# VHH binders against o26223, part 7

Target 1, 191 residues: o26223
Amino acid sequence: MKLLWTSQHIKVTVHIDGKVSKMDVLEAIKTRRSIRKYQDREVPEELIDKILDAAMCGPSAVDERPWHFIVVRNREMLEKIPEVHPYGAMVKDAPVAIIVCCDSSLEKIPGFWVQDCSIASQNILLAAHSLGLGAVWTGVYPLEDRVEGIRRLFSIPEHVIPFSVIPLGYPAENPGTRDLFDPDRIHLEKW

## First folded at step 1 (VHH)

Design a9 (framework vhh_7nfr_2)
Fold by ESMFold2-Fast, scan of step 1:
Structure a9 (fold): chain B 191 residues (1-191), chain A 125 residues (1-125)
Amino acid sequence: as target 1 above (191 residues)
Amino acid sequence: QVQLQESGGGLVQPGGSLRLSCAASGFTFSSYAMSWVRQAPGEGREWVSSISGSGGSTYYADSVKGRFTIARDNVKNTLYLLMDSLKSDDTAVYYCATDQGIAVEGTDYYGMDVWGQGTQVTVSS
C-alpha cells in the first residue's frame, strides 16, 4: 500500500512532553546531538508528517528533489535492519525509522543526488530535534552490501537507491551540547 | 583542551589478551561517544569499536566481534578495549578517538575530531 502525505497534518496542535517546543534555527543546529537510546513509546504520526515536510523543503540541485522516504514502524522489520546494516544496532531499539531514498529517474544533474539526500537527512535530524525527539544518521550509500541489503529487505526498486537509515524516538539519553567553533578553519579573502 | 592518552599496548603471543586504556581530559567525558581505531603497518585506518556516552550501546567491526569488548568508566574518565584471542592480524597502533564535532556513528568511515597518540600492539610468538 502507498502512503500519501499532505500538509494538513502540520496544522494539528502538538504538545511535546506537555509543552509546545519553541526553538530558533541556530539553537536547533547548535544543540542537536546524535541520539541512539530511545524510550519505549510511540512517536505520533503528526510529528513524523512534520519531519517529512521539513525533509522535502531542502534545496536540491536544479530543484530535482529526488528523495523518497520509507517510514518503518513494524518491530519485526526494525529488528532486521541490523542484520543488513551491521553497525546500525541502535535501529532495533527505536520506535520508528525513516529510510531516505533517491529515485534516480528524478535526477536532472548526474551525481548531485548524494548531496540532495544528505540535505534531506540533515533536515530530518534538525526537525526531529526541534520537536523534542532524538535521531541519528546511519550511512547506507555508498556501501554496496548495505545498499543491497536494505533494498532487498524493503523491496526497493532497482532505480531507487537507499541512502541513509535514521532511527528516531523520544530520547533516553542526553549527551549535552558541544562548543565546536574553530576559528582556525576560517580563512579570510583567501586560503 | 581535549586530551586523550592511550596505554596498555605491548608484545603478546597469539591467543593472548591485552587491556588497552585511554585517559580522557578537558571535556565532559560521559557526554561523548568514544571509539577505538587501529592502523597496521603500511595500511589505512580501520575502525575497531565504539561506545555511546552512557555505555548503553556498543558497536564492533566484524573482524573483532566476539573477541574484543569496549567499555568505559565515566567516574574515572577512562575508555577500555579488552582484547581476547589475539591474532597476528591484530598487530597495529591503536588510537582512542572522540567526535567533538558531528557523530556519524558505527560505520566503516566516520568523522573523528580528536585522536590520541596511539599505543602499539604487536601479536607475535
Scores: ipSAE 0.000, ipTM 0.126, lowest interface PAE 13.7, mean pLDDT 82

Design b1 (framework vhh_lunsekimig_d3)
Fold by ESMFold2-Fast, scan of step 1:
Structure b1 (fold): chain B 191 residues (1-191), chain A 123 residues (1-123)
Amino acid sequence: as target 1 above (191 residues)
Amino acid sequence: EVQLVESGGGVVQPGGSLRLSCAASGFTFSSYALYWYRQAAGIERELIASITSGGSTNYVDSVKGRFTISRDNSENTMYLQMNSLRAEDTGLYYCAADESYWGDYETSPYDYWGQGTLVTVSS
């Protein structure tokens, strides 16, 4: 018995999942990456609730807040998304996906819902990252075939436009961070 | 080891037709999504057409009804049939392959591009 341990057999079990990362806003923005590989772990409803709360806190044109969200956990439904979204193969391997939608009945200024739903989508990505999850924004709008495919698959009414599909899970990859600052894109006082 | 090779480009008059081919090697072709991109002078590459492993197709609006993408899994080859060609269709056509990751708002996940084939539509 000259060795302290010959193998690892004890692990600490954490009672609350999804609070493995603590980041300020700038760190979250700079270190967020698209994550397409997920652990075989459920995402607690409490974390999804926090993410959706953050999504709805974004600014919107004339405060129209036209966004609605579909939370998809059903495995059969997640497996069908790649059939109507050709670039959504990773969605079938995610434990959950959020579909960001525009309810046109809430629209106050024509066309600005695109920016509104983009803001909501980015807030979902940042909130997920801050909570120790990985996510990726897969594009739906403005590609009409994808819009109609997602609409049919999830029984979305004609006055509602699916904008993005965002699979989420605990990350099974780490692509690292990027240095994207480019001073040549900054112009002082005029172009 | 993964290789994509385009062929079939050339000079054609407006209203003419061309068929592009993309021959693939080094991966399980049938499980991959496949793409045709076009690069015109001074413009970034744009996605023109795609075909999933399941055979679903998608097209940019400017080519709908004129171009048809198809795949032959037995020959590890993807095709683009181009009909009713217009001067605006002039460009370098590239094929690409991945496991259907494209469509997100970050860097392309593609490691696999062909060298391109030139299509010139001249009057």
Scores: ipSAE 0.018, ipTM 0.351, lowest interface PAE 6.0, mean pLDDT 82
Fold by OpenDDE, second read of step 2:
Structure b1 (fold): chain B 191 residues (1-191), chain A 123 residues (1-123)
Amino acid sequence: as target 1 above (191 residues)
Amino acid sequence: EVQLVESGGGVVQPGGSLRLSCAASGFTFSSYALYWYRQAAGIERELIASITSGGSTNYVDSVKGRFTISRDNSENTMYLQMNSLRAEDTGLYYCAADESYWGDYETSPYDYWGQGTLVTVSS
């Protein structure tokens, strides 16, 4: 059993068998930060599986579940992502990235796939964090140059829309915590 | 007071070279990601190069192989070496800084901007 400290100094117990002690959902949400620096350490497949399982557990419009996931571990491909993603420099430093995509043929109601893939992407971030990993959501859609860049790079069919690129790894930075609660954004009964 | 001051702009012929500098003050330079933007006349400002606090660099395709972004934390200065300049490289070049790597979903607009330095590539 190994103890892993996250960048936020959250103690995560990692078992040799791949079992990880999970933090509660509120803790995960409140303490999660974008992580853009990663250790030179591979992410076990078991953790990726758990993350993807979480990604598929989110709601979707009329349960259309339009999401697909490309798991990228190939070093050459990871290094190419920044070439088509101007804000994806950290991807080349990550041991793995998940590309969240929408299969438009699965869409039942037009336009809701953005919400669906957003939920999936957020679940990836939360799950990663709860498992002692760091991740960051790099936006692809709706920027056409990024969409087409990722599409070309990974030979993604035309009916499939790349949505986000999420590099993951063991954190090598500590961005600290944020308090984002703003009572002025809360309106009771009416505006 | 936080300041970003660009310099090194000028008029050059096609095929020429320029080196831009961005001198920073008033913040922990080494902790910030840095960016070069440019804006041509009548065109929206575009990101052309970035360098993270860790030194990872990225370029848009149009400048890749010609431009090199670098930073000197000891001097609080970022550089853009521009080689093989083309007419389409003409524009106002801006320096930007952000404590977090900008462009990901959680990032706010850049913390700091310079006033720009003009680059004119003309025969």
Scores: ipSAE 0.025, ipTM 0.455, lowest interface PAE 3.7, mean pLDDT 87

Design b10 (framework vhh_lunsekimig_d3)
Fold by ESMFold2-Fast, scan of step 1:
Structure b10 (fold): chain B 191 residues (1-191), chain A 123 residues (1-123)
Amino acid sequence: as target 1 above (191 residues)
Amino acid sequence: EVQLVESGGGVVQPGGSLRLSCAASGFTFSSYALYWYRQAAGIERELIASITSGGSTNYVDSVKGRFTISRDNSENTMYLQMNSLRAEDTGLYYCARQGYTSKLYHPSEYDYWGQGTLVTVSS
């Protein structure tokens, strides 16, 4: 006697430190955690390229794709981020950070760039996780002091809006996974 | 309140036939996939047949060709036609409407279940 349904997970195969890691999409979504402690190890540029490719694959309102990305590896610059971002203390200890930005000149529908940049940010977190890295989303927009602080620090033009700062690296912590499913938030046919 | 009520179980001789019914209420019947599970003594509940809202069917290998699942959306009822019954088919048969995160391999509190109907295949 055997079951009718066997889960056939879609597998994404990636190379991490010369090893192959396979993770299905649902596993990546359910096991991703915010990681704020990193090993003293460089992240290869090839992995950053894969992460940014994934970030740009998100859906975007009327396909406006307004996102731009700044990759920060310079230790001096990473150490200055906590000065303009009160909850960004972990960034100084990360080997690299990605700043997700909106180029407002690419916006076709007013206001939807926030959703677009949120999607790009989440894809960065999921892609990093699938590649064996840890990351955390630190909020910049809509807090004006953080927006202006990050803009000045990285010479970001006036028409470009910094949205999030995402430090990433090989994880030095394992917070475990969470069971967050809540059926009380699901309504059938009507509220 | 989701309610599922099975009927049609009984005692039948090997080679015989039974038709199980599952009467549903408390949800839009036509919008949901529905399932038949079987539980034999000392064995975990096993998913044996499914039918999608669109009418696509699937079966576990041990019943394929012998059992037929069907639905009547106008009567809010799902059926299991069981032919060529064997001693191994003995068990409690449950109809279920899958919850959003129910485990297809194991019954869970996220599935919606009927009370079960007993099928005994014996001479």
Scores: ipSAE 0.000, ipTM 0.081, lowest interface PAE 20.0, mean pLDDT 82

Design b11 (framework vhh_lunsekimig_d3)
Fold by ESMFold2-Fast, scan of step 1:
Structure b11 (fold): chain B 191 residues (1-191), chain A 123 residues (1-123)
Amino acid sequence: as target 1 above (191 residues)
Amino acid sequence: EVQLVESGGGVVQPGGSLRLSCAASGFTFSSYALYWYRQAAGIERELIASITSGGSTNYVDSVKGRFTISRDNSENTMYLQMNSLRAEDTGLYYCATSFDEGYYSTDLPGDYWGQGTLVTVSS
């Protein structure tokens, strides 16, 4: 509306509580579910970049950070993953997958790269969920046949070990939340 | 809707043979691993045979060399050929598929099961 006189107006911005507009960390952890059915919808590269940034922010034994990532969008390559990973059938229907790898040349303490890559994998799942995507962790290491199959399929050099294959996309299923709290697994002061 | 329907059970004498079938609907059959479980009265279900989407098979030791699992993706059907049947093979045989088919894929409610088909090996 037009006014006959004017005064200095101070702009007041109402901020929405972050809990109603964005997922907090505890909510993300408690509501994340494995998603194996995806919409036929492209995932923007900007979201993949955010997920990979989050993956690299995990703690790492003696700060070795041995992780490397392969981003797979090629449909023909995604369709070949179930041939070398018997529990990866859903990967062929995903718009994108991330392969988490360990570069053994970056390892500073023997064996702890497994924990490092596990942390990176979980961060991928949580970051994807927080961004409105669904994902699932399909295991590769320590199963020799799967490690070898994925290595050959993606031309991974011998000093790099594929750890997990994580398909992701916009979810086409909506599982409910789980109540997993079990007080019998908590011991005070002693076993 | 995922649905599995078993058939082919019956009464057979020791040393006989039976072929079980599992007809599947409601999912992309060729994309998933499939399983045969056996349950004797009062005993928990045990996995006896599996077949991956790629056709790789695995068997529990008690049935190796006697049972053969196979699949026909064109008919959305899985089979269990049972030879040299023994009294201890008696039980309810269940067809199953799972979206929880790896070490870290445990968030879904678990295996999808059929209703079972009864196999009785008796003299």
Scores: ipSAE 0.016, ipTM 0.204, lowest interface PAE 7.6, mean pLDDT 82
Fold by OpenDDE, second read of step 2:
Structure b11 (fold): chain B 191 residues (1-191), chain A 123 residues (1-123)
Amino acid sequence: as target 1 above (191 residues)
Amino acid sequence: EVQLVESGGGVVQPGGSLRLSCAASGFTFSSYALYWYRQAAGIERELIASITSGGSTNYVDSVKGRFTISRDNSENTMYLQMNSLRAEDTGLYYCATSFDEGYYSTDLPGDYWGQGTLVTVSS
């Protein structure tokens, strides 16, 4: 097992075979942070496959699984995303981005697709982190200007709704961890 | 405590230049994105420029090619170089940051703001 350090003192544990050490679920959830700075390093296709596999493992309303994924590696396209997404500036610095979409024709119960795609998006973030990558959820839906911007940019058909843009890469920053537990948000039996 | 303090505002003629500064404290400066907003009289506050923790920048169309946002992590300071100023650039300019881990809407949630610095472009 070899420890890799970034310029930002990010500790990544890698096996001798180049595989990142497995991270337990609670550790992944607790230590995950939005990462908006990336190394000049390509993300292997094998890792993207694992992330997408995880993205498709979440529950959905009546198992409708309405999600589709656009994997973007083209530099020109990555550089265009910030033009239609005011908070997506970091996308142009990422080696790859995943656009999570909903095919509305797959909906069985109206409106639950937002939850379905949210679950998929979160699984992408957690999987990326567990694999030693950094990612950030940049919201598209429900902001109309962003939805239509992404739609036009990627020629997404009208029945398909872009939901989120998630840039990914090897992290070049370490924002640290936060304690977000708030007992005041927990209600027992009644509000 | 998170603090943002803007400076550099003033009165300038059309075509002139100003450089705004935002001094930050109370958080790990290098880990967060920063934003410049402006608010003209009687108009809603608008985002005009952003810079990520990685240094990537974004601009609204009305300031593209004229304004440049930058940051110095060693000094915990963000800047806005404003060139070719126009009358419509007049307003109160705000520095902001957000610690939100979620996705952003049109309004940045969990924002910290400075008190603003006034920029007046008049002939």
Scores: ipSAE 0.025, ipTM 0.509, lowest interface PAE 2.8, mean pLDDT 88

Design b12 (framework vhh_lunsekimig_d3)
Fold by ESMFold2-Fast, scan of step 1:
Structure b12 (fold): chain B 191 residues (1-191), chain A 123 residues (1-123)
Amino acid sequence: as target 1 above (191 residues)
Amino acid sequence: EVQLVESGGGVVQPGGSLRLSCAASGFTFSSYALYWYRQAAGIERELIASITSGGSTNYVDSVKGRFTISRDNSENTMYLQMNSLRAEDTGLYYCAAYGKSPWRTSYGEFDYWGQGTLVTVSS
């Protein structure tokens, strides 16, 4: 059985008597880490729905919103991804993965779909983190071999470009904190 | 200079066998995952078989049980043993290498492809 989720069936729930997220926005951004080890626990469909809603809330060039998503829970399919994607070894151990795709028929301005799908991918990572899950972005585009490998594996049409594969689950690792602030990259008024 | 050179292609009858080789030079072979792709007429290149740096293998369903991928890190060579060949196996076979460089600057900079070797299965 395949998942048949579409944007028309996703319902966003806001809790008036509590928090949907455990973190404020800045904390979520600063504490999100790439998670590559997952517990042997299913991720509820409600959480995937919230993550996909967040993914679609990103800005896109001239509001083209070219993204499509494939939700993969089938273990045999997850186990095949690492053989097409050399940096995707962790995908086979995840309970679920989201493949972010661009439908070129929805593109209104050439080339901006890369930025649109990057924004959607980052929103998936942040939303997952805010919900107590861990995830990692594994790159597909612009590597032609990975693009075609993922396309063939998931029967993706030629007008659709697979952009990223994001495995996610409950974290089985706790990476330490990182200090990434670099004032040398900030210029006032001029270079 | 990075180079991948395929060999072992040819014409074979249905039910026959061929062994393809991919000889590599110019990079740290043992650190790379290695792949065999097939390009058939009218069809885009598809991944047929893979082997990770650690030796784990995977195959597309149509060749599982018939093809065996292997690697010899001491000889910098990857192999594809093809048994019980079918007409549908006809195509150009390419080897490819992907891996992590300690100094990776961008995706694709260390991805390598061979020139291809032709396999024709005919009666």
Scores: ipSAE 0.000, ipTM 0.082, lowest interface PAE 22.2, mean pLDDT 81

Design b13 (framework vhh_lunsekimig_d3)
Fold by ESMFold2-Fast, scan of step 1:
Structure b13 (fold): chain B 191 residues (1-191), chain A 124 residues (1-124)
Amino acid sequence: as target 1 above (191 residues)
Amino acid sequence: EVQLVESGGGVVQPGGSLRLSCAASGFTFSSYALYWYRQAAGIERELIASITSGGSTNYVDSVKGRFTISRDNSENTMYLQMNSLRAEDTGLYYCAKGDTLYSEYGDWSTFDYWGQGTLVTVSS
């Protein structure tokens, strides 16, 4: 038997261009979209700091928190990413990118670092959206060529695994909304 | 309207070959990167091969040397030639169109359209 699904609002207040705005947490989750076109406008360090703070607040397996982050603003370095990441062309046009990494020396339980870094990546996307920015998750792990390419490009040690490259900036596109709720994927008590 | 239609799936013996086709319409075919994804039972859909608008190709390690992706811009069709097929290659094969600026592992909204898929079964 299916039950009627309901959710409640959780309100968040954010500052956008000096103005106070309000975004429901559920609305932020539902309206976040991948953004690949950016304005030619600098992202303040304060906003990057807030995003990285949010990234580190995610749950992690046995609280291992294996994530490390590289913040890339150097345009020459951003322009080299497409050479080692074939789907990262938008990165060269972004004002900044964050590389999410796993320090394998911090891993306490085998394999769960993938989930940990996925959580951190999603928090970056949501935090960016809530602050009026756009971002997109470009995949690195588990593709060995991209892992090694990114490692060499950014001098990442062998015990550290680059997981994702997330360019971000003020959005220059506005994708439509999505309604993805499918009650047929919800099973009560048993499959 | 963007449309992608896969065809060419079927049942083959291990070591056999199969050629998949993806017929495209509704966009300027030559301007976009195109992708083959595979979905096996119980496994999330995974990228198998890609081809850029310029013709550069990329493959997941498990199919390198066995699969060849190609495109015919005059026919608005992308192909996947599959050789030396293994039981592990069994699955639904989907083609996808993405923005040249998209991430292959990001929000699946990067793909304008997914076809119905074409089933490939490798068994004796």
Scores: ipSAE 0.000, ipTM 0.135, lowest interface PAE 15.2, mean pLDDT 81

Design b14 (framework vhh_lunsekimig_d3)
Fold by ESMFold2-Fast, scan of step 1:
Structure b14 (fold): chain B 191 residues (1-191), chain A 123 residues (1-123)
Amino acid sequence: as target 1 above (191 residues)
Amino acid sequence: EVQLVESGGGVVQPGGSLRLSCAASGFTFSSYALYWYRQAAGIERELIASITSGGSTNYVDSVKGRFTISRDNSENTMYLQMNSLRAEDTGLYYCAALSQYDTGFPESYKDYWGQGTLVTVSS
């Protein structure tokens, strides 16, 4: 299933004849890296649709699913993000970015929207990686200056909270992998 | 153990040059994005230069064309070549390493920081 949007922001759902990733799930998780350099290549709408489908498949507290997404392809808008996000310099060079937002009107249990939007953000990163794209999570919430900067830039209403900005594209860097397993952080039965 | 050790700071006259080094040990250096930060008196700590694991560089406008960041993965060392130094470049220079798992949080969330090396530009 993929989502198509009109210029009127009306969502049309189309079934996706899916391709299974060649990476096993553990390999995808362990090899996903933050990518900050992108090729000068457009990301097909079909891949963005797959990524957003994956984002919405995450668990949420009491199934509240508070996430909304803004897909930004406009070069002028992408170039303005670094003005309100100090760590977002790479966004201006990305072909597309996804802004993950929380619609507070959909929240059923206070405070869990942060976890919900974190799960959606991680699913975007993993789905992008599985499709041969690179992406990076740039943090917005809980830094109030970034929240208000992004809100103003994208005309986000007051009841909606921008959570993360995730630029993505075909990777132009290969950072390698990390071994982060630390057995000292694992406790059996009790702390 | 993990270490980042800066060196190469000193006193130099305006228009002079210095090369800073950041020597790393205890982690997979080639996998990290690397950064030079400057802490000047009366000014918040500022990111001045960065280099990705793939070698792509970025600079703040005030040092662009004067400073060059580079890395040598075989020596586990990052460099900052500083030319045409100005009084405004005076400060404590820190190197930092960040895994590509960075979420874009403030500098306090960098994986590793050095102790800093002092650069003084005075006549």
Scores: ipSAE 0.000, ipTM 0.239, lowest interface PAE 10.9, mean pLDDT 83

Design b15 (framework vhh_lunsekimig_d3)
Fold by ESMFold2-Fast, scan of step 1:
Structure b15 (fold): chain B 191 residues (1-191), chain A 124 residues (1-124)
Amino acid sequence: as target 1 above (191 residues)
Amino acid sequence: EVQLVESGGGVVQPGGSLRLSCAASGSIFSINALYWYRQAAGIERELIASITSGGSTNYVDSVKGRFTISRDNSENTMYLQMNSLRAEDTGLYYCAADYEGSWYDETLSPFDYWGQGTLVTVSS
């Protein structure tokens, strides 16, 4: 059984205009901020599909690509996330969340799936920002209570590890950009 | 330079057992991780088991509980104990070693050293 929000395929071409931000890569990286307040409006499935496409385009250790994604739109399920994630209160107010997961049996080098899933998570944040959405990465792995809580809540099998929960929506806040460049962290030729 | 040599393959009936060995000509203590890969007819070469220098292990679901990977750093040897063998376990088994850290470029080889492979045939 499939509901409309569980569709995985777009068969009609959709043209998006208006409020969608168009920015180059450096601008997207430098202006992305964690967004925890969302407008009460739906995120189109087409935008989620674009974000997940971008998530899978990151480099992966020996091309193992161990990531799996759960898209959560069900309000009851979103409201239960704060019960197992102490810093996930904002998730209940988001129209949608993406859970980034790893199938550990797909890893070719022990432990590098963590970096793979981190890259996928960051690509989700950057893609969301470039499309005019806001998002925040809430950490799950390696905190065992959160891992098991999320696993039970979403029926995730034992061989799959939930890595992060990323709520997304149209932003209801606009924090200023940060100037984070620190030349003391750059070493030329040697430490 | 490191050279990996696999041994222990052979013909066995379903439900039988085999122990594969991978011997390194250099010290395996300098190896970041060791891996067993399997290549079956018509199937891409797949990772089935791994062991780190610290002894941490990982297995693909199809062999969990049946196969055990181990290493003996004093003998420069890694082992794969294979129990309850099935017809689908038939294939060439390869030992591989990684001396450096991560390989994040999809165009680069993930391993510095591979063995020649050892054939395992499960049939009646």
Scores: ipSAE 0.000, ipTM 0.105, lowest interface PAE 14.7, mean pLDDT 80

Design b16 (framework vhh_lunsekimig_d3)
Fold by ESMFold2-Fast, scan of step 1:
Structure b16 (fold): chain B 191 residues (1-191), chain A 123 residues (1-123)
Amino acid sequence: as target 1 above (191 residues)
Amino acid sequence: EVQLVESGGGVVQPGGSLRLSCAASGSIFSINALYWYRQAAGIERELIASITSGGSTNYVDSVKGRFTISRDNSENTMYLQMNSLRAEDTGLYYCATRKYGSTYLPRSEYDSWGQGTLVTVSS
């Protein structure tokens, strides 16, 4: 692993020891699945850094880039997430979770932060998959009870909106891939 | 449904080379990914190489730098060039196609499989 300081930003160039699965972008998109069962294995910091770098590379409305991320590794904190997120039961069994947040003070165009944070969330899922990890997007926004529950649990300021909770780890399940192409959803030139 | 036929197997000494071919009965132009698997006696089939429609390749570590997968859409054929062969490379080599999906899917989920071609590396 080589770390480089560049200006006010950290540029991380990681040399991965051992085998590396090199899949193209289309293969990664088509084969990514939601993973809810994880091995009892630590996820190295270098992989989390790569995933977060990828998350921040998404397009953003007027380049507002409003995202912030909370990395949760503490077992007690992970075990409390299902208490405030009813469909987040799998989070307690994950070695790590990333909470994607929007800092509303960075928003330049009203409402586009939702798209920005959606893109960041999807990049996390794709990057995790490309690195041999599994992850799942559990929805927080726009469900007010979940937003406030997560905010309270992680001491998130009022001007910051928790958007998604993404547990990740080495997969302990292997759901097959899906063929989701549906030509009935494609309209030529007009509805 | 595409039928696959492998050829090019044989007996070769360590350090030698072989080129395997997999001929398809139909067009491979639209097939998302093509694969080579290897099966030794008493061992489950393992994925050794893959190539996507965009030309991206992937290899298991034990063959990286020695094997090269390629596809010829105009001839509906895929190839595996095997160099610097080792005794451990001995086995039945199968080609497979998958319209969509992962290089790591179980063999039962692939669209088509060939019959296999035997490669024996011995002195």
Scores: ipSAE 0.000, ipTM 0.082, lowest interface PAE 21.5, mean pLDDT 81

